VH-VL binders against q0atu2. Designs and how they scored, part 208

Target 1, 119 residues: q0atu2
Amino acid sequence: MLDKKARIRTSREYRNVFEKGKRLSGRFLIIYYVENALDNNRFGFITNKKIGMAVIRNRIKRQLRAIVREYQGQVKNKHDIVLVARAGIGKSSFEGMEKDYIAIMKKAGLFARNANKID
Below, E stands for the ipSAE of ESMFold2; O stands for the ipSAE of OpenDDE; V2 stands for 0.75 times the mean of E and O plus 0.25 times the DockQ between their complexes.

## First folded at step 10 (VH-VL)

Design ta5 (framework fv_daclizumab; at its last fold request DockQ between E and O 0.93; V2 from the best seeds 0.87)
Fold by OpenDDE, fold request of step 13:
Structure ta5 (fold): chain C 119 residues (1-119), chain A 119 residues (1-119), chain B 106 residues (1-106)
Amino acid sequence: as target 1 above (119 residues)
Amino acid sequence: QVQLVQSGAEVKKPGSSVKVSCKASGYTFTSNYMHWVRQAPGQGLEWIGYINPSTGYTRYNQKFKDKATITADESTNTAYMELSSLRSEDTAVYYCARTDEWYGYMDVWGQGTLVTVSS
Amino acid sequence: DIQMTQSPSTLSASVGDRVTITCSASSSIGYMHWYQQKPGKAPKLLIYDASYLESGVPARFSGSGSGTEFTLTISSLQPDDFATYYCQQYDSYPLTFGQGTKVEVK
């Protein structure tokens, strides 16, 4: 589980990322990201009913949290990042999600230069 | 059920203003962004802007930044769009549309409001 | 701004025909939607995220594509399908729609 301080928790925080941030789309994920005024990154996760039943949505969120946690230390600081699960993510493997996350985060330039687990 | 009901057709003189309303029902008004879209006679769809009904935050198409003012009244679950300095070119059907902001599809539309500007 | 260009602008077809509409984006987009609009009515969401049918949409509708090229296909055109179809991008502001494709009776 992500540290409490590493979580986007309120609707206001989420919508701030949406309103003020940039967006990039991957195959399975859309990321919204914006700089924050903190000394840490925060992550949020978005799913909707079009992805599937609650069990599926919860599974996807759990998988995405695991991925984010794995690479958290390699993400540039001072960012709020919201991961939005696209409709097709339910058909993806964990590895596929991870690959997509890495790709989209690279595209966004959100990994630190010295990141060592993203090749 | 979820629906958006707009105010009735308007006939206005050039130079005047008009304020169109969009009342939401069947869902939590503040849970979705409200967009406005116009459609000139025989033409396609043009995005005007959106509002966050929770905070009043708005984003406009630059084309309409000096033309349209979008507001919302949470107490009445109603979004508004005011058009100023009306010209004949502003003659169009104006739609309000609910979105899931993260995914960007407009899943619920008002029935549209025809605004006719004629001398 | 991202321009969405549909082809064709007008399409004459008969019931039972296979109909294909294309939408080309001036830049690569990741998230595109299709709407159906009938005369005097508001648009309605038809397909979201390029290939997923909105609830209640008949299976004869399908969507595909990625990057800059997207297609909407009606496998067998039905009387209820004569309408104007619009693609829409949500990748950048301002949000933009295609100019529309009117599917009319031949």
Scores: ipSAE 0.879, ipTM 0.945, lowest interface PAE 0.5, mean pLDDT 95
Fold by ESMFold2, fold request of step 13:
Structure ta5 (fold): chain C 119 residues (1-119), chain A 119 residues (1-119), chain B 106 residues (1-106)
Amino acid sequence: as target 1 above (119 residues)
Amino acid sequence: QVQLVQSGAEVKKPGSSVKVSCKASGYTFTSNYMHWVRQAPGQGLEWIGYINPSTGYTRYNQKFKDKATITADESTNTAYMELSSLRSEDTAVYYCARTDEWYGYMDVWGQGTLVTVSS
Amino acid sequence: DIQMTQSPSTLSASVGDRVTITCSASSSIGYMHWYQQKPGKAPKLLIYDASYLESGVPARFSGSGSGTEFTLTISSLQPDDFATYYCQQYDSYPLTFGQGTKVEVK
C-alpha cells in the first residue's frame, strides 16, 4: 500500500492535477501530472462505472496501486500524479498494465534515467 | 433525473451583451465540470471553455477568451456564460454540457440557447 | 490546435446500408469521442474512447481507430440514424470537433 503522505486525498487536490497538469495517454491508462510543493510524490487513481462493477474496479485499483508502489522509488520526487483507467483496462493483464505504466511514465520524464523494475 | 435547462432565446443588438444560464438538476452540481459549446447556423460545433463549478476556475479556447465569460453559482446550481460586444458573427446556438473531467465525454447537454445579433 | 477532419461531409444512404464515417486528426491523439445530433436537438454522446458504446446506443453502431485515424460504422442503417455525426478529441486543449458528417436519405 502507498504511505498516507503519498496519496492524493481531496477532490481539490485531484482537480489541481487536472487543471494545471500535463496529460499523456497510454494503451490502458491516462496519466495527469504536475509538480507539487512537497518533498514527495502523491498518487491518485480514477475509475468509473463504465469500466465495470465494483469488484472489477476494486481489482484494477489494487493492481494499479501495486504497480505504483513497486516503482515509486524510481519516480522523480515533487509530483502529483493521477492514473486514470481507460475503458479497455478491464481486459488487460497485470503485466499489460505494468508495461503501459512504465512506458507512459518514461515518456513523461518521470522516471530517473535508466530506471528498472524493483524486485 | 439529470437535466441541464438553459435560458430562452435572445435577440440582441450589436455592441450589447447577453448572459445565458444553464441550470443543473438531478446530480451534485460540483461533481462535474461544465462546458460551453457554440454552433453557428448551419455549422459545426466549437468548444468555448469550461468551469470548475466548485472553485470558479475556468479554461477558455483562446478564440473566445475576450468574448466569453463563464461563471457558476453553487447556491442555485446554475452556470452562466456572458458574451460581450456582440456582433452578427456571434449569432449561434450556445450549449452547456457537463463532463467528468477525467474522461471528457459530454454525457448531458442543455437544450441550447439561440442568440441572434441583428441591427 | 489539433484539427479533426471528417469524411465525407455529406453521405446519402438508404435504410439497411452499411455506413462508414472517418475522422482524421492532424496529429496523433489517444482519446476521442463521437456524438450524434438530430436537427433542432442538442448533440448526444454516442461512442466514448473511440470504440465503447454509450448506454442505450444500438449494437449496429461501432467505432474503431487509433493515432490519427478513427471510424464510426453503422452496420445496417435505420430511420433513426439519419443525423449529423461529430468526432471530438479530448487529448489537448482547445478541445476540437470534426466539422460533421450529415447522413441523409438517398
Scores: ipSAE 0.833, ipTM 0.918, lowest interface PAE 0.7, mean pLDDT 92
ESMFold2, look of step 10: ipSAE 0.805; ipTM 0.907
ESMFold2 (binder alone), look of step 10: mean pLDDT 93; pTM 0.952
OpenDDE, look of step 10: ipSAE 0.704; ipTM 0.908
ESMFold2, fold request of step 13: ipSAE 0.823, 0.830; ipTM 0.914, 0.914
ESMFold2 (binder alone), fold request of step 13: mean pLDDT 93, 93, 93; pTM 0.953, 0.953, 0.953
OpenDDE, fold request of step 13: ipSAE 0.876, 0.480; ipTM 0.944, 0.868

Design ta6 (framework fv_daclizumab; at its last look DockQ between E and O 0.81; V2 from the best seeds 0.70)
Fold by OpenDDE, look of step 10:
Structure ta6 (fold): chain C 119 residues (1-119), chain A 119 residues (1-119), chain B 106 residues (1-106)
Amino acid sequence: as target 1 above (119 residues)
Amino acid sequence: QVQLVQSGAEVKKPGSSVKVSCKASGYTFTSNYMHWVRQAPGQGLEWIGYINPETGYTRYNQKFKDKATITADESTNTAYMELSSLRSEDTAVYYCARTDEWYGYMDVWGQGTLVTVSS
Amino acid sequence: DIQMTQSPSTLSASVGDRVTITCSASSSIGYMHWYQQKPGKAPKLLIYDASYLESGVPARFSGSGSGTEFTLTISSLQPDDFATYYCQQYNDYPLTFGQGTKVEVK
């Protein structure tokens, strides 16, 4: 599980990322990201009812948190990053989600220079 | 049911101002962004800007930065758009439309307000 | 600004026809939406995120595409489908719409 310190928790924090950040879309994910004034990165996760029932949405969130946790040490510092699940993510495999995440993060230039990622 | 009801048609002289209202019902007003879109006679759709009713944050199309002012009143679940220094080119049907916070589709529209500017 | 170009601008078709409308973006966009508008009425959301039907939209409507090219398809045109259709991008500000495609009776 992501450390409490590494999570976006308040509506204000989410809105700040949406309003001030940049946006990139992948196949299953949209990421919003903005620099923060902290010494750590924070991650947020967004799903809506169009993804599916609550059970499905919760599953998706758990999977996304697992993916983010796996690669968090390789993300550039001082960023707030929100992952928004696209409608098709409910039919995606975990590996598909992970691949999409990596692709988007690379495109955004959010991985550290020395990042060692599996493709 | 979820609906947006706009104020009635307006006929204005050049140089005057007009304020169009959009009252929301059937959902939590502050849970969605409210967009404004115009459509000149026989033309397509043009995005003006949006407001986050919860925070009052606004974003405008640069083309309308000095033309439109968007506001919201949580107590009445009403969004407003004021157009200043009206010209004949401002003649159009103006729509309010809500979006979800993160995905950007406009799933509910007002019925439109015709603003006619003529001498 | 991201320009959205629809093709064709006008389309004449008969009931039962398969209709395809294309929308081309001037740059790659992540997601795109489709709207239907009838004369004197507000636009209505048909498809969101390129390929998902809004609730209540008939199954004869479908959408596909990615990157810069997107399509809206009506598998069998019905009388209720004669209208103007718009694509819309939310990739960058300002938000922009295609110029519209009017589907009229042949």
Scores: ipSAE 0.480, ipTM 0.865, lowest interface PAE 1.4, mean pLDDT 93
Fold by ESMFold2, look of step 10:
Structure ta6 (fold): chain C 119 residues (1-119), chain A 119 residues (1-119), chain B 106 residues (1-106)
Amino acid sequence: as target 1 above (119 residues)
Amino acid sequence: QVQLVQSGAEVKKPGSSVKVSCKASGYTFTSNYMHWVRQAPGQGLEWIGYINPETGYTRYNQKFKDKATITADESTNTAYMELSSLRSEDTAVYYCARTDEWYGYMDVWGQGTLVTVSS
Amino acid sequence: DIQMTQSPSTLSASVGDRVTITCSASSSIGYMHWYQQKPGKAPKLLIYDASYLESGVPARFSGSGSGTEFTLTISSLQPDDFATYYCQQYNDYPLTFGQGTKVEVK
């Protein structure tokens, strides 16, 4: 779904975002984000066992990847961004997750100016 | 069976140092951060800091930055906290607790180590 | 620093009572947890993310709230529930706990 270069891959890469980045909480998601030294953005996705069994967690990650892919061209470059699924996410609709993502990304200042006009 | 086992109680004189150990078992040691929390007699809980056991990265409560040194040894699955220049007000029970860094709940605690500082 | 203030500091209750403990944050927070501690024992995770019960926690416990105000409720107090309860914020560093609420036998 996302290009390999747009994926956070290793534990150290994920933990760098946690240790050095900023955190914002939404209704279904928490995002962590930090500026990177690349020319592109990278995205990571976190679930844990409290959210559900592996099938459910994988479905949620797939849905979040689809949302990120839809809006990735509107995200300011040079950021590592980790999306963390909150415990209530299994009860949300895809649309609910999407709206939460848009709201958080706007609040973080990670969307380009006027991104909400062009979807 | 996940557990954290701490070293035994210590009685120390003012001006000395103590090193408390926290041995982890039943999980992959580097999969979680380790926190230290203190509880003075009859008092509440106070966060000291954490360590990323994978890299040794630490974060401290500024109150304890000159008092506590947190380390980890991956080869023995053991976290340590050293308290320096002990004073009577350092008398407390000291806990280690593991945390999933993304979610921040301390889901497993050590049994606590009483450090008593008296002449 | 985000200060977490619990109310009451101590309460006396009987088995069967409905018990409500509040935790107020000095500024809006998005993420917090509750712990139970019995005398001589380490704290134990009770509720995560304000309202979700940790595994093995009885259904008589519930949590709610957002922003600056959070509550822990025990619908019908049982003998095992006499303990001290702490809230903990995970919004900003340093991590902070409430001062604790001791629930004791009336």
Scores: ipSAE 0.839, ipTM 0.917, lowest interface PAE 0.6, mean pLDDT 92
ESMFold2 (binder alone), look of step 10: mean pLDDT 93; pTM 0.953

## First folded at step 11 (VH-VL)

Design e1 (framework fv_ivicentamab_arm2)
Fold by ESMFold2-Fast, scan of step 11:
Structure e1 (fold): chain C 119 residues (1-119), chain A 119 residues (1-119), chain B 110 residues (1-110)
Amino acid sequence: as target 1 above (119 residues)
Amino acid sequence: EVQLVESGGGLVQPGGSLRLSCAASGFTLSSYAMNWVRQAPGKGLEWVSIIYEGGYTDYASWAKGRFTISRDNSKNTLYLQMNSLRAEDTAVYYCARGSDYELYYFDLWGQGTLVTVSS
Amino acid sequence: AYDMTQSPSTLSASVGDRVTITCQASQSIDSYLAWYQQKPGKAPKLLIHKASSLESGVPSRFKGSGSGTEFTLTISSLQPDDFATYYCQQYDSYGYPELTFGGGTKVEIK
């Protein structure tokens, strides 16, 4: 479960990320991201009907929240980030979604510097 | 004024190597995804490689293993190391900046540098 | 990779004509398509992104439309400086970028 203040809650806040943010596509995920003026990161999640029935969409949303929560400490502070699930995500494993998330966040430069990787 | 200037092109024999440079001015290169795109004489545009803001790279399938994209942030310069050159690699090579909004379309291009691979 | 088919390959037109160029993707790319203009000996110039979003400084006679698999670039009243080659480019990534350009459409004087 993500803390309430770490979630994008309103349509207005989602619109801001889509209109002003950058986009990066992965295999199962698309992220939209923009720097915010707050003290913390905020995350949003979108699963469209293209993915499948409500049961599948709800499962995907729960799994994405779990992934984001697990890696929250690695994310550079002061960003609003929206994850949009692609149509094919319903065929992915949890590990597959996790790998895609990590790859996207690294490509975007949103993961904090890793000392083991630098040296 | 934002600008990209390529250099390093020239005549090289098949099997040879060349290193192309692209000097950026008016903006910080490391804050963008940077690309190489080529165009054979009288032909269309062909994407070669990308280096992401986070430093990760991707390549066209035909370029993988022969070409290496890199950047030197201290010099604000992008590079393309080209090895095992073939006649089919003859082209004008452009460096191109991924948009700040979407990294896979190109909002700034250099003037190009001609690479000719011939005996 | 998505195959991008651009038509026609060459188009002859007169100043003042309405010109339409078509770009077709082998599978849906939603609206993730850009249009570029290239004049002989020059680098390409971005005209339109996201199928229909006109770049700042690009004349309003240029219009992009379409979504999914079929896209068009229209020049409503062709001007002398519009004689150039036009390229579409898909940028709907699927895990890895296989960015592809159309073959180009040369707009030349009739």
Scores: ipSAE 0.416, ipTM 0.828, lowest interface PAE 2.5, mean pLDDT 89

Design e10 (framework fv_ivicentamab_arm2)
Fold by ESMFold2-Fast, scan of step 11:
Structure e10 (fold): chain C 119 residues (1-119), chain A 119 residues (1-119), chain B 110 residues (1-110)
Amino acid sequence: as target 1 above (119 residues)
Amino acid sequence: EVQLVESGGGLVQPGGSLRLSCAASGFTLSSYAMNWVRQAPGKGLEWVSIIYEGGYTDYASWAKGRFTISRDNSKNTLYLQMNSLRAEDTAVYYCARGPDYEPYYFDLWGQGTLVTVSS
Amino acid sequence: AYDMTQSPSTLSASVGDRVTITCQASQSIDSYLAWYQQKPGKAPKLLIHKASSLESGVPSRFKGSGSGTEFTLTISSLQPDDFATYYCQQYDSYGYPELTFGGGTKVEIK
């Protein structure tokens, strides 16, 4: 799991990202992101009722947190990032969500490492 | 009118290097994912590389370590640096734009520039 | 691997005929498929994205259909201007992209 310092937890913190951040859309995800003044990255997760029943929304949230945790080391430090799941995400595979996350982060320029860099 | 114009193709010996340019007009290149796609004489299309809006890059497996995609925002120009060229790299090289939102299909193409690798 | 197989490689038809080109993916790509037209000596032109979405300015005689592993491009009333090679392209491989094109179908007017 992501520890407390890596999570956006309060309504005020979410509003800050929405009001001051940039927005980028993927196939199943939307991200809102802004640079913060902290020493770490923080992530927020939003799953609305259009996705499905609570059991589905809770599964999606768990899977997104797992994906974010797996790629945490590649993310440029000092960002607040909110992931908003689109309605269609409930029928996506775990792999599909993972690929969408990676593609969005690359588009946003938020990945610090570049796996394809020539040595 | 939006347009892409490639240049820099020519004859080069095996093991040599060549840099291709792609000049964009009518739009800001850095606001899009930009791609290189090649076509060997009488053959089909083959994807080479992408640079995302945020500057991250990806490559076809066979291109990794030999080809480098880059851009110069001040010149609104995309580049492909090709090293350790082989006879099988002989092709017309196109630059191509990924549309806003989805970087992986191509809504605008240049006219292409021919690269011939032979002794 | 996202191998893309087009058939036929070449076809000849008369003006006014209905022409169908098929594209098969080695694994499901949902609807993440584009179709391109390439005329001799020219760059490819995007016709269709997301399997069935026509690009602005593309004549209504062009229609894309299919999902999963089998896709078709249909030209309902073939015109001389449709002499070209047609390519499908999958773009389901994302995140770590491995974009692949079909081998092409050359359409000749009799």
Scores: ipSAE 0.440, ipTM 0.834, lowest interface PAE 2.6, mean pLDDT 89

Design e11 (framework fv_ivicentamab_arm2)
Fold by ESMFold2-Fast, scan of step 11:
Structure e11 (fold): chain C 119 residues (1-119), chain A 119 residues (1-119), chain B 110 residues (1-110)
Amino acid sequence: as target 1 above (119 residues)
Amino acid sequence: EVQLVESGGGLVQPGGSLRLSCAASGFTLSSYAMNWVRQAPGKGLEWVSIIYEGGYTDYASWAKGRFTISRDNSKNTLYLQMNSLRAEDTAVYYCARGWDYEPYYFDLWGQGTLVTVSS
Amino acid sequence: AYDMTQSPSTLSASVGDRVTITCQASQSIDSYLAWYQQKPGKAPKLLIHKASSLESGVPSRFKGSGSGTEFTLTISSLQPDDFATYYCQQYDSYGYPELTFGGGTKVEIK
């Protein structure tokens, strides 16, 4: 389960990420992301009805939270990140969503570098 | 003032290789997604490749395996290594900077460098 | 990759004319479309992003509109500096982010 303090919950906070944040598209996901003034990362999740029925949208949201939680320790600190599911995500496997997440986070430069790696 | 200057274009035989350079001044290249876009004489614009802020890369499907985008942060310079060149690769090659908040549209362009692939 | 169809390919106009250029996407791209102006022998210049957001320093006679699959660039009172080729570009694609430009519209003096 993703820690409550690591979740974006208010409409104002979502608007801030959409208005001030950077955007990157993947195959099944779009992320919006912006640096925050907190000590931790916060994640938001958006699934719209184009994905499918409520049962499917709730499954996707649960799976995305599980993926985010799994890779939480690799994400650079002090960011607000919103994941928006694309219409085609309902036909993706869990592994497909996970690979897409990893790819977009790497493109964004949001995964922390290995501390022992030199340029 | 911010500027991009391409170099390295010239005449090359089919099957040959060529490396283009793009020198950035007035800003830090590694803080942006950087792109190559080409234009055949008298034709339209065609996207070639991107290197994201995080160092991940993507290519137009026809460029994958033949072209390699890279950057040298110490020299503030972007590169495009082009292999197995064909007559249809003849074009002016522009380097272009992705917008800070959205990497896929281009707010700054270089003057371009002409690559001619001919026997 | 999204196919981008731009029309007309060429239009002839006089100073003071209203000109409209259309760009059609093969799939909905929401509002993720940019417009560029290219003068002969020069690099393209960004005019508009997010379908309708005018770039700083671009004259207000340029207007972008549309969403989904159909977009327009309108120049309300054509000036001598506006004779150029215009390109639309989508920047919303599924998966592999192949960016696609329209074929261009050359606005030439009548």
Scores: ipSAE 0.282, ipTM 0.790, lowest interface PAE 3.7, mean pLDDT 88

